VHH binders against Transcription termination factor MTEF1, chloroplastic (MTERF1). Designs and how they scored, part 3

Target 1, 262 residues: Transcription termination factor MTEF1, chloroplastic (MTERF1), of Arabidopsis thaliana (Mouse-ear cress) (q84x53)
Amino acid sequence: AGETSDTGILFREKLIYLQDLNVDPHKALRVNPSLRSAPISSVVSVETLLSSTGLSRPAVGRILDMFPDLLTSDPESEILPVLRFLSNEISISEQDIPKSISRCPRLLISSVDYQLRPALTFLKTLGFVGRDTITSRNTVLLVSNVERTLIPKIEYLEEGLGFTREEVAKMVVRSPALLTYSVDNNLVPKVEFFIEEMRGDVKELKRFPQYFSFSLERKIKPRHRLLKEHGILMPLSEMLKVSDGQFNHWLLELRLRSAERR

## First folded at step 1 (VHH)

Design d4 (framework vhh_8dlx_2)
Fold by ESMFold2-Fast, scan of step 1:
Structure d4 (fold): chain B 262 residues (1-262), chain A 119 residues (1-119)
Amino acid sequence: as target 1 above (262 residues)
Amino acid sequence: EVQLVESGGGVVQPGRSLRLSCAASGFTFDDYAMHWVRQAPGKGLEWIGNIYYSGSTFYNPSLKSLVTISRDDSTNTLYLQMNSLRAEDTAIYYCAKEYSDDWLPFDYWGKGTLVTVSS
């Protein structure tokens, strides 16, 4: 009697604190059981550090909800090194740090020495230097494992398409999102459609690597079908860059011209 | 103890080719990525390229198609093939093992091998 009531009150205060941050306590405790015994001051310290970067309280809450292991992290040894890496090695301005983290919260749970710095070094070999250096817009590239994730994508483009490493490097520098796409779920189906259904020349893919950023089912296939029905050939960039409204308006104008030629 | 011994350097005429070797011992060679790095007289270190344990190679874009890195895991040997050598390629060449606590700049071991490109 008395012993469990004090422990229960402290635990309840942590649950209220998490709920106020819009963190799901059930999920957080399941993912991070050590949270049950951690002092509330530990969680407050993490929130304070993240807020000091300029992140809004709702943004901090979303990050902590996504990665509950952060709730019991040591801010100085586990979080601060990531923030210093972004400022000192990537040279992201103080005002852009919150934006970088919001775009890629996984940065905060990534090892500088074993993930972020190796990835940065690898990306520099591909040509992410000078004007094409890593910025707040593409820090997502830093959270992918080089050997398990990045290299297989480079190898697929090199071996699967018959491109040289230099050609692949130029493609990924021009379209960095390529390195974020699944080989099996994104790259392979789009390459197969391009070669087999569109009868495309793979050399066009190295000129317009942004091809892989467009939805196969919602954009590539429907637009190709419409062009094929009208006997029209056009470069991928003209086919895919325009909005649905612009494409539909152009098709309407084409249909009207065809009717006028009766 | 990790040991890397570079060899194959020497005096070579401009336009010719040269192959450097690096003999590795003291670690499981086929588990690690390997790098080539050089240092010209009075200049800093310049990364040449690497080869991952999977066999994939990546190169410094400024060196273009002038170099090729390969490995023989059965003999624990790393190679650097250099073609169309220029005076600017005069440097001490080092091989380096990946996954050190001082990841940037890359770790390198041994005395290196000197390549002098002169007419």
Scores: ipSAE 0.000, ipTM 0.111, lowest interface PAE 22.1, mean pLDDT 81

Design d5 (framework vhh_8dlx_2)
Fold by ESMFold2-Fast, scan of step 1:
Structure d5 (fold): chain B 262 residues (1-262), chain A 121 residues (1-121)
Amino acid sequence: as target 1 above (262 residues)
Amino acid sequence: EVQLVESGGGVVQPGRSLRLSCAASGFTFDDYAMHWVRQAPGKGLEWIGNIYYSGSTFYNPSLKSLVTISRDDSTNTLYLQMNSLRAEDTAIYYCARGEDLFYDEGYMDVWGKGTLVTVSS
């Protein structure tokens, strides 16, 4: 059954408003059914708060399209505390708040008390202090659950690879992206390939934790296999830090020098 | 009734070791992270470390080499092992239930009454 004509008109007005923001109304209603009954004034209040930070209208629309639950969030109790946390506890400048949010929109749907502050506290114990402190560039680390996401990764590196907590902390500070990678889908397959196919010493991974930032299928495996086919050995860091073009040029140079000496 | 009861405190000589226990009751112990916190006479609370439900431990960097936290979920007991005790370790030691690292009292919702440790000759 349909709603009354007045209720239908107000609902239609909400759909037009969302379309004006480039928010997909079909997706938004599917993800957040509460939108059907929420007053348009509530949606407008959310947009107004986000725009007040300096976010452009297209950026606000993109965020709301990505996280439709924000459309029915209470700005005062759910969004404003996040903005205050970024400004007061992380000390991100007012001018950089929009950039921080644009880089990690998930901050806005993350609880300060149950997610962001616990994560910050945990990251400080790993050594994210001083010059290595959390900034607008690495706020993505704050949206990972400490107990269910961050700790299992620390445990894998510590217990699975036989590293001390201090060694793991140094690895993570040098390569913060490690904390964003899946243990089962990223870390484990890369470790297995390194040990089993490359015959590497896991201690090398402590010195070059950036190993885990490279694609296993598109970079690590192809480069290793190509070097193996030609009987060439090179340092892990040099193997992986260069572009495909630079690697191919380097490999060609090595083959030419080898052939010239025949 | 949710309760935490610390034990094992007392007078101990400098350089010796001591193990404190915390008995938990009234809740599902293995679902919670547990903390150790101390308060020296006339000073504020100092967080020692915690142990998550998974068994992972995190320590105050100033104390890491001197303490070990462990848990026995079969007996609902939390432990704090302290080595090379010094006069400055004289404090009331509390166990507490919480989900996070302690930098504010609000992170811990249940506290024990504390057990006094005095390091003296």
Scores: ipSAE 0.000, ipTM 0.090, lowest interface PAE 22.5, mean pLDDT 81

Design d6 (framework vhh_8dlx_2)
Fold by ESMFold2-Fast, scan of step 1:
Structure d6 (fold): chain B 262 residues (1-262), chain A 118 residues (1-118)
Amino acid sequence: as target 1 above (262 residues)
Amino acid sequence: EVQLVESGGGVVQPGRSLRLSCAASGFTFDDYAMHWVRQAPGKGLEWIGNIYYSGSTFYNPSLKSLVTISRDDSTNTLYLQMNSLRAEDTAIYYCARDSWEYGDLDVWGKGTLVTVSS
């Protein structure tokens, strides 16, 4: 019961509002029980702030469906500080704010003081400064916890590859996506394949850390098998950066070159 | 002058082992990956394997159980150890310097002939 009371009517209005945004009300209430008692004006205020950045209505709905805790967030104290951080401390242009949020909605549920700024400070110590500073393209690095996520990944690369902290830092600056990859599901299988099957020199991984951005099953293994079948080796960058058609052409050219002495 | 000189070839009986050497001069040997390649009479070039500057090796899968490649950077020498030699191993054996950046071999020795026969 509550459909005949003012509170029940207001609750029903919230459900209709969420459905209009393509937000699943059942999921939202399960994830964020506070939504049941939150005034509809507060929910509308969150949508209004996000829309004011330039985000489309479907994009706002997708974000709110993904992170229902935002539906009861205070826009001024919880959301606006993130937007100001992106504009003032990262120096993202007003036009690129919606793109940054769409690429990484988790920014909006991240504390500036306890997550984003500590992560930025840590990344700067690794060398994300000057020409390699954090931009709208790599704000995803800011949503990873320094102590629980970023440092353990760096320590794995140090121990697993036998690199110094300085060498690993240079790798992650050259390939920032490396810090977003799972140790167990991405880094470990690719390191094992590179050393054990490809018999690669780990020094190549310092020069081409983008190796870890390629699919092990869909690109690395199939291309290595083709090269191995033909008794041919290529530099990692040439092996992995090209289309399938271009790879086949390069394989043919490489075979021709290997057959010619002069 | 950049130069590679193979040695250790000759006539060897089936089932025996043979070690080939390749002496490098005129360049910083330990900066380069090195390859062994062979050519049987009337056939094309067959890649045997390579050794990176780190000492890591990669072999033609058809030959991996029969050969070992090693290097001695202090003497600028590349080695190919061949075991259980068969008549089909009769070939001219070349050492070659890797142009790893281009996926080709830019410096070759003149080759050393290995004949496996009774």
Scores: ipSAE 0.000, ipTM 0.116, lowest interface PAE 16.9, mean pLDDT 83

Design d7 (framework vhh_8dlx_2)
Fold by ESMFold2-Fast, scan of step 1:
Structure d7 (fold): chain B 262 residues (1-262), chain A 120 residues (1-120)
Amino acid sequence: as target 1 above (262 residues)
Amino acid sequence: EVQLVESGGGVVQPGRSLRLSCAASGFTFSSYGMHWVRQAPGKGLEWIGNIYHSGSTFYNPSLKSLVTISRDDSTNTLYLQMNSLRAEDTAIYYCARLGYSKWPYYMDVWGKGTLVTVSS
């Protein structure tokens, strides 16, 4: 008969399967119109491959709901190469593959040849090798575009701080999260505060690049204000690495010693 | 009629190797992925591994160093090579075809199984 997949029994079976996975069928069809004509075997094959890595069924469902384009992906040509890249080129152990995917599901929709391998090569030139190599904890760096995202951050640190590429590379290896932060919304405000309000020497940022991992509003500014009010100067690492309780105790102890000597 | 027939089971001594075969008929074998699973007496099913139509393999991490899955599409045959067999490997071994059914979602055709007993 002249029945389309939209009105056929096969389309209804597909909708029921998606609902069982807790995937929104209407959202999936809007994002991925190819799903309308794709055989149910496509969805089953993708779910099977992801489950075989050790991902729980709810985790697989969340990933497929987040990235409906995966529902019509060919597991062998589009997904399996990513899994092999993680295992063979990054050397992530079998038991850590599910953790890598759960921490960064975008890996599954990223091209090995046009995104993941170029990013890995670039990161290796910065010093992500040996002890500092990419692991299941920092695969998020692999899904960032080298030319549009990673290089501009490196250039800002070079031009904004007056550092060489080698100095910036050392900073980034010590604090990889720098590559995930927005230049305009994170890096620039923290640099401006450090130079203008704290009257800091930018060379200290090379020694303590973890500065950029601390909240400007909730940690950096409040602690600087307390130190300034009491006329105290200290290195960034001593200022920022300790808990609020330890910082307050340290401040009280310094004040008591000053009073004791007078 | 779609069928899978396992063979090569039997009694084998600890530390030895054994190769199981699975003969497929009634469908285009070269177009399907295939699985090996086992069930020890009184235990649930344990997935061993799979092989896609391209030859790409995935293994249960607990078993990866002990088994190898391969296929010969010219003879419609799936293989499971087992090395350094232990008493714990005593089980009925099943081959299964990657499924398109909702339940079980990834295994729609099963063989009847072949018994492997690891004993002196």
Scores: ipSAE 0.000, ipTM 0.116, lowest interface PAE 21.6, mean pLDDT 82

Design d8 (framework vhh_8dlx_2)
Fold by ESMFold2-Fast, scan of step 1:
Structure d8 (fold): chain B 262 residues (1-262), chain A 121 residues (1-121)
Amino acid sequence: as target 1 above (262 residues)
Amino acid sequence: EVQLVESGGGVVQPGRSLRLSCAASGFTFSSYGMHWVRQAPGKGLEWIGNIYHSGSTFYNPSLKSLVTISRDDSTNTLYLQMNSLRAEDTAIYYCARHPLYSSGFRAFDIWGKGTLVTVSS
């Protein structure tokens, strides 16, 4: 069994095209075996559609390298519906489409009917409406599976912290990044440190859900240590929201005011 | 190799119930969401509903009170329970695989051959 000269030449041309896009051909063929027999015109059509949105050639290459299944996708039936969903149902401006895709390439491989629209509907029930609607900044929430990913995080905040669904919804709308954080690797360690070491009241986490956006090792623990060493109590927002320079200035100011009171 | 095979169709009297099965092979069934779709004679495809790998279900609102979708991951089988069958439910019923969103597969990338349900007195 062997390939014809024409078939071998066409396959080689395809490999060269992928390499020019900085797409790893070995990984692409492993992940998407259909690519071996797909005509190069299919790959070119996908690249052309993505480039038409304003994405640079290197950006398109990175996306195709990340998701090789796109290389054999039908642009009109599989990719264009996602682009139309972003512009028509989320109302992302033409100029912001490339940014939205670059920030979350997974949008392009997500079904509108079975992933993106159900996720949008679920997020709307949590309060992502009006001024808090989904924008190009938080489209990453749309690619998360409702049942497998979003609901378990909501349930952890409800059951783990003793909050109502309404309270959790308000927290999530105020800090949407909460839905992107790992329960086991992010939420649980930060809750345990807050309760055990900081002796915090969990009600403060409802008032400042942005607590979960800060590094436990690089920000939360070091700043808590400094406050504890100086016997200073500070609201979570003042402790964490400010730059290192502002934190040091406030710490100095509090120490000076404490000394002046005596 | 990768296949979906529907069964359980046949002739059924109006007002009766019927359960359809879909046997999956050649892939890790428990990792995929599944769909039921039907096509009445001379009409287009009508989506019935889906079930995620977690067991959560979503239904076509016009059919929600008449159908139940379930799965048994230990036997790689998808089910469609239909109640209060009417003549208008006469159709070929298909099961289809929902792609993993992380894998880049498309919705309905794998379809069964279909099973015919005829509601007749």
Scores: ipSAE 0.000, ipTM 0.098, lowest interface PAE 21.5, mean pLDDT 82

Design d9 (framework vhh_8dlx_2)
Fold by ESMFold2-Fast, scan of step 1:
Structure d9 (fold): chain B 262 residues (1-262), chain A 120 residues (1-120)
Amino acid sequence: as target 1 above (262 residues)
Amino acid sequence: EVQLVESGGGVVQPGRSLRLSCAASGFTFSSYGMHWVRQAPGKGLEWIGNIYHSGSTFYNPSLKSLVTISRDDSTNTLYLQMNSLRAEDTAIYYCAKTYRGLWSPYFDYWGKGTLVTVSS
């Protein structure tokens, strides 16, 4: 009776088991030191629960490699409540649970009571209900802290763009990825470029909130510069939705300033 | 020798429609993309739009609701339909051929142009 401990052979068996799952044992031990003394049956129990949802063995291994703290989690008290929340409160079908987890493995290390349920409640107040309800496709929104992460983004869009909360709520429902972007590193630089250099009408941003999903350095700035050089003004959606090849082809065909007029 | 001949220009009243044609010869018309370009007096060249060999079209966003480009490969003819003409549409209109098949960054041949004057 007492705490389990691994020495010699038992520890090696645990390392072999992790390697078979394609989990890096050295990384796992650095991230989760408790793994050193945990019984191998603990790891097996976690794998068994995750596999029972329909996740493939390689998928389970990738998740455990990404979040080694799961290797010593109690399946019944720490993992199962997340799975029940997804099936009972979000109404994700059992066949879609593996897709939800694969798209956002961080769900498995998130508290239902302190993170997932508060986030769901907040998102419902923004309009994620009915046809726009949270599904297996956008569960990533549930792992963001409401007060420290989600509310500051809403407040920035209200104050920075001069929009009402209702207008901002409609923007984020139409482009949920907005809630995943950094204010300081993503939203602010893109708003400043749009207003200052593009001299854009901020009303266009609420018509095309997907603007914030495009790279400022790789797409927005280069495409705007090329359009400006040719004296062309176009809607953000037409400017940004096309592939680089399509955009460059179109602009190269605009190099029609033949000086061959005598 | 590649030849492009535009026609259908003239004096048109504001608010009316006009259809321009471009007759192509000297190349396999059905294998190449074609363009419409215009130049207003004292201004630079403005690209109107293009049509690929497949029939797919792309337009200058400023003109998209006002123009339609089509082609008839059986007669080697390119068309530009213009609606709701305004004084600002007064220009010489050119058709242009791209080099090679599916994609080309260059216009290798131009027509001589057809003048459209929008005035009452």
Scores: ipSAE 0.000, ipTM 0.069, lowest interface PAE 25.9, mean pLDDT 81

Design e1 (framework vhh_enristomig)
Fold by ESMFold2-Fast, scan of step 1:
Structure e1 (fold): chain B 262 residues (1-262), chain A 118 residues (1-118)
Amino acid sequence: as target 1 above (262 residues)
Amino acid sequence: EVQLLESGGGEVQPGGSLRLSCAASGFTFSDYAISWYRQAPGKQREWVSTITSGGDTNYAESVKGRFTISRDNAKNTLYLQMSSLRAEDTAVYYCAAEDWGYDEFDYWGQGTLVTVKP
């Protein structure tokens, strides 16, 4: 066509700006169509606010590429409330705000009133208070919906394993990552393997809830197989905590002793 | 609630012996595997030995034949008998009913210092 409109120039300017941030413009436009008409000053304002927390420009770009809806977010009404929540209600230090966001960018697209605060309130009822309070290490727990995600996981541990809410709460406080694991893809397969193949006592899962943090295919199954082949039974913590080198060396020694005695 | 209290550390000459103790409270001691760890100045914490609830023992290669781990369930106490001590054994020794992947001090003792003089 040969025409150069102001709207065409402005749109091209936005594409260049996104590329400089290493944001995929085509993906961003597909996910957030509003970006097509949004002024570049909107994108700049979001980047400026995020950078003001201490995030590096590459980190900001990575976050915006992951969540393009942020590119047209109002900084004061949609982003700043999250940052204030982390500082004022969680009491995360100013230096740790960038770390919290980098570890869990989803915080920035989460509603304080409808997601983060209800999740915090729920987590407090489980025992995330005092020394076990939510910190920059555990902010990922705040982005899970209480009714649709957190409660069903707790109910699975209660009903599937015969634990009380108080017992499950203690497990979760000791191993907070439990609340991030999928019921169908993580918890159920590991519980089934523990009960059916390992013939384990479910009480041991209350004592070592970290069991669920280990890979079923890369660690739990291979180590159980080796122990079973050698007629050895041991607590989950001993089985799973040692390095692969320590575990393999220990088994090698047992095999050598067995061979020498035969 | 869980508490572990180590004792028995001190200064010894190379080739000497020490017996460390760890008094446990706040959990059913007999149901848990309990471990000894050590940390030398400027080094990462190192696993030393574990004893299972059933009494089976396991040792780091560097201490095999020199150290003996044992437990007294009636006294809720873990022991580490150390013999033929070397300068390399100098460290703070910790008793652990471990919390994998979290602040390890949640279920660790305060430690007891063992110094083997050069």
Scores: ipSAE 0.000, ipTM 0.116, lowest interface PAE 15.1, mean pLDDT 82

Design e10 (framework vhh_enristomig)
Fold by ESMFold2-Fast, scan of step 1:
Formats: C-alpha cells, sequence, structure tokens
Structure e10 (fold): chain B 262 residues (1-262), chain A 119 residues (1-119)
C-alpha cells in the first residue's frame, strides 16, 4: 500500500508542520480542501522556494496563512514565474523581492500571463512609464483585474465626474492608490461629501487626487467641520497633508488673523 | 493582424439619422474599450464616444442626447446611432481600439467613414 494506507499519520504530520509555521490548519483546510490529500512534500517545496527569496520563516508562515491555496501550488509552474516576472519585467532587484512580496502577498497567487502582465501593459498605457514606472513600491496595482476592477474605477472618474481619459490617467499616475480603492465604499462617499457638504469644485480633485487617500471619518469630516465652524476656506492639500498638531496650529493662526481683521 | 472596418457613412439632411458600424478582428474585442472619433476638414481629430468592456458609455458634450454607442461582442461589432444630425457633425468618423490612451504605438484605428450633413 502506498501513501493512502498511512493517510492518518501523514495528515497529522502535515498539521504539525502547518502549526510550526503558525498557519491555522482549520482555516487552511476550509479555504483549501485539496490540502487534505496533498503530500507534505508539496507544502515543504512551497516553503523552501519562498524562503530562498530571503523571506523569514515567520513571514512565509503569515503569507501561507493568508493564502492557503499556495500550500498546494506547484512551485515551478505557479510561483517561480511570478518571482521571475518581478525580477525580469519589473526589474526589482533580487534583495528587494522579499519586501515586494511582504508588501503585496497577492502577487504570489496571481497568474503572470492572465493577470500581472496584462495589468502592467494597461498601467503603462495610463502613464506608468519612465519616472512613474511600476516599482517594488506599487506592485499592488498589478494584482487587480483590468476588466472587472481597474476599468470600472477609471470609468467612474471619467463618466461620473465628467473628466477626460487623459485627465483621469494623470490623476491615477499622481495618486496610484486610487486604483486600489472601492468605488462604492471609498470613491463615491468621498465625492458626495466633497460636492454636497464641502461645496467643492470637482476640478480641485484633478489637481489633488490624493484627496481619496485620506480617511473620510478620521480626517476629512473632522477637519472640514472645524473649518466650517470658523468660516475658514482652504485648499484640500493644505487641509489634509499636515499632521493634526500642525492643522490645529494653522486653525488657531487663521482664527487670530480673522479676529484681528474684524 | 488587427483590423477595424467602418461603414454606414453617407450624406444626410440636418435633423436626419445615420447608423455607423465598425467590424473588428484580430484581437479579443470584448476585453477592450472601443471609441468613436471624428475629424472635420481642417480640424484636429476629436473624441466622440467610448463604450467600455463592462458596457458603460461616455459621450463628448456636443453629442450627448443625440448619439448612442453600443457593441455586439458576439459579432465583434461597434455601433454609433446618430440622430438630430447638424452641419457641425460633418466629419470622417473613425473606430478606435486602445488601452485608455491615444497613441500611434498603443492604439488601433480604422480607415474611417465619411458623414456629410448638408446645410
Amino acid sequence: as target 1 above (262 residues)
Amino acid sequence: EVQLLESGGGEVQPGGSLRLSCAASGFTFSSYAISWYRQAPGKQREWVSTIYSGGSTNYAESVKGRFTISRDNAKNTLYLQMSSLRAEDTAVYYCAAGLWRYSPTYDYWGQGTLVTVKP
């Protein structure tokens, strides 16, 4: 009898291995049922490849806990092509590969041919070239589906706000995080607040697209309420770029100047 | 080889209607945003309308409410239904497929179809 005759013992060894990596075995088995029948050599091969990049064992464990489908991935056909893509097509240095993966573990579960390379090509057409090229700092942009995720965000900015394709492209190059935000949960509420409560001109959003990177509840709303209370108007960049301490200092100075002018 | 072939142009009276077609081949049509552009004599080429892969549409201010863009992914065909035509709509209309930026190195263009609106 082969591997199947000792399934109980081999399965237990697999669970011990996962626990040693700080991977939750119950979660892993729920998310990846194939793990139940996969040989332990599969898990070891994946860990070995990821560790060879320079990732620490705890970092590898966190990644595998986050994406249990990796535990049954073929390293040579599914993981190694991603690492080669980062090195050869993005030109990330070998020593920066671990940082790139730690910043965006989803890269490892993304197809080079059907996800990463099409996304890179799309991003280059938006203007992510030269000084604004994709680097280890913004590889998160590569893991979003072009048709289902990236295009609808571009369409919302273009159609919903009345911006041209060129204007939207400039906005996303200046603030790449725009492409990572939910339309319904992030972009729409922030636009509605800007237009309805702040009485803002949407043209300012083209000049300062970083507006969408700030918390609506923790920063945008509280600072706007303070400015409104004191009858003060200021550009979004001055309002949002500074620390809470600096904002409060500026608010005090503006209040003093207002009182002086009265 | 990518090909875009426009048809449906012609001569029409002001207030009339025309339907333009663009037959596409050589690429995965359903995955691309496809646009209509036009160029009037002595003027720069201008964007008219875009239909995105998800089906949403956008229009130049000058054609909103008068033109309707649509696509048939099964036939790899793009359409532009033009109504309430005006003299200023006179132009060669081009079908364009691109990855969100007009550039000779990144976008595909058809040969164009002439629309003439007589005064």
Scores: ipSAE 0.000, ipTM 0.161, lowest interface PAE 17.3, mean pLDDT 83

Design e2 (framework vhh_enristomig)
Fold by ESMFold2-Fast, scan of step 1:
Structure e2 (fold): chain B 262 residues (1-262), chain A 117 residues (1-117)
Amino acid sequence: as target 1 above (262 residues)
Amino acid sequence: EVQLLESGGGEVQPGGSLRLSCAASGFTFSDYAISWYRQAPGKQREWVSTITSGGDTNYAESVKGRFTISRDNAKNTLYLQMSSLRAEDTAVYYCATDLYWEGSDYWGQGTLVTVKP
């Protein structure tokens, strides 16, 4: 009955409720206009379901702020199937469901039938089974479109770098983050720098696929320039895995040693 | 197939000496720089020493003057002569090719060196 007012008491109560959850009401209304007419009870039912999984109120608020479309979702038909998929098909324990959602809130806005299950099936063909199965720590892979996102990355590693599907599968299982990186904006520039400036053999990237997890501008290029400037040789993994403090300490130590050579 | 196999580790008293060996196979040993690394309990792996294909040597400051790296290209073997050993030198020592833009990044299985305080 009182649900159609954009400026009434019920609307103001919704704004107060959202603010209490640390959800930006103006952003939420821009992204999800249905919020203006949705009853507060619908919004509360979503928060209640998410909280029932073990998520803290601030965590629920962060998720709803990130994806305001959830505020008007039907909990039974749109959210609960995702939670059941994580429990029954991925076999994530009850206590780890909140962790899975907190690490990848996009799971809650993803279709089980059209996104999550097809992605899981594809990932299993790559070797995400048994000891390397999808867990609460890598559910982000489930929210990537198979045809538009995952397959082009596999094809780039196969065709662009001359690797076999078995070799690519091993790389991806060893470094799952590879599937989250853009081919054109991330993989290609890093490969080109490795081959052209570092004069590396692409087979080394197969052995250390974690190379692609490091920032080209903030880590790879600066460390390569410093090592090259001082004539220091270091394995790719050791060059990139150490902290900035440790790298700077090692570089200083090596420079002092070089000065002592006279 | 590239293989690196370390040997020569063991227990030694402070101030003692030990010589590590690394037998290399599956690549043209004489063409590559090759290094020693170590990993102490609870610490990250650290670089110890490198010898280039031309015989030039480099050392971490902590081991300089106490350790000597050398190679025998005829035997495809790398050596690390360790002297004046300290408790802080206790670590698993690894042989590795360290040419990150031109060569292979291969590691041996490691050999344990324990310096008893």
Scores: ipSAE 0.000, ipTM 0.089, lowest interface PAE 21.4, mean pLDDT 82

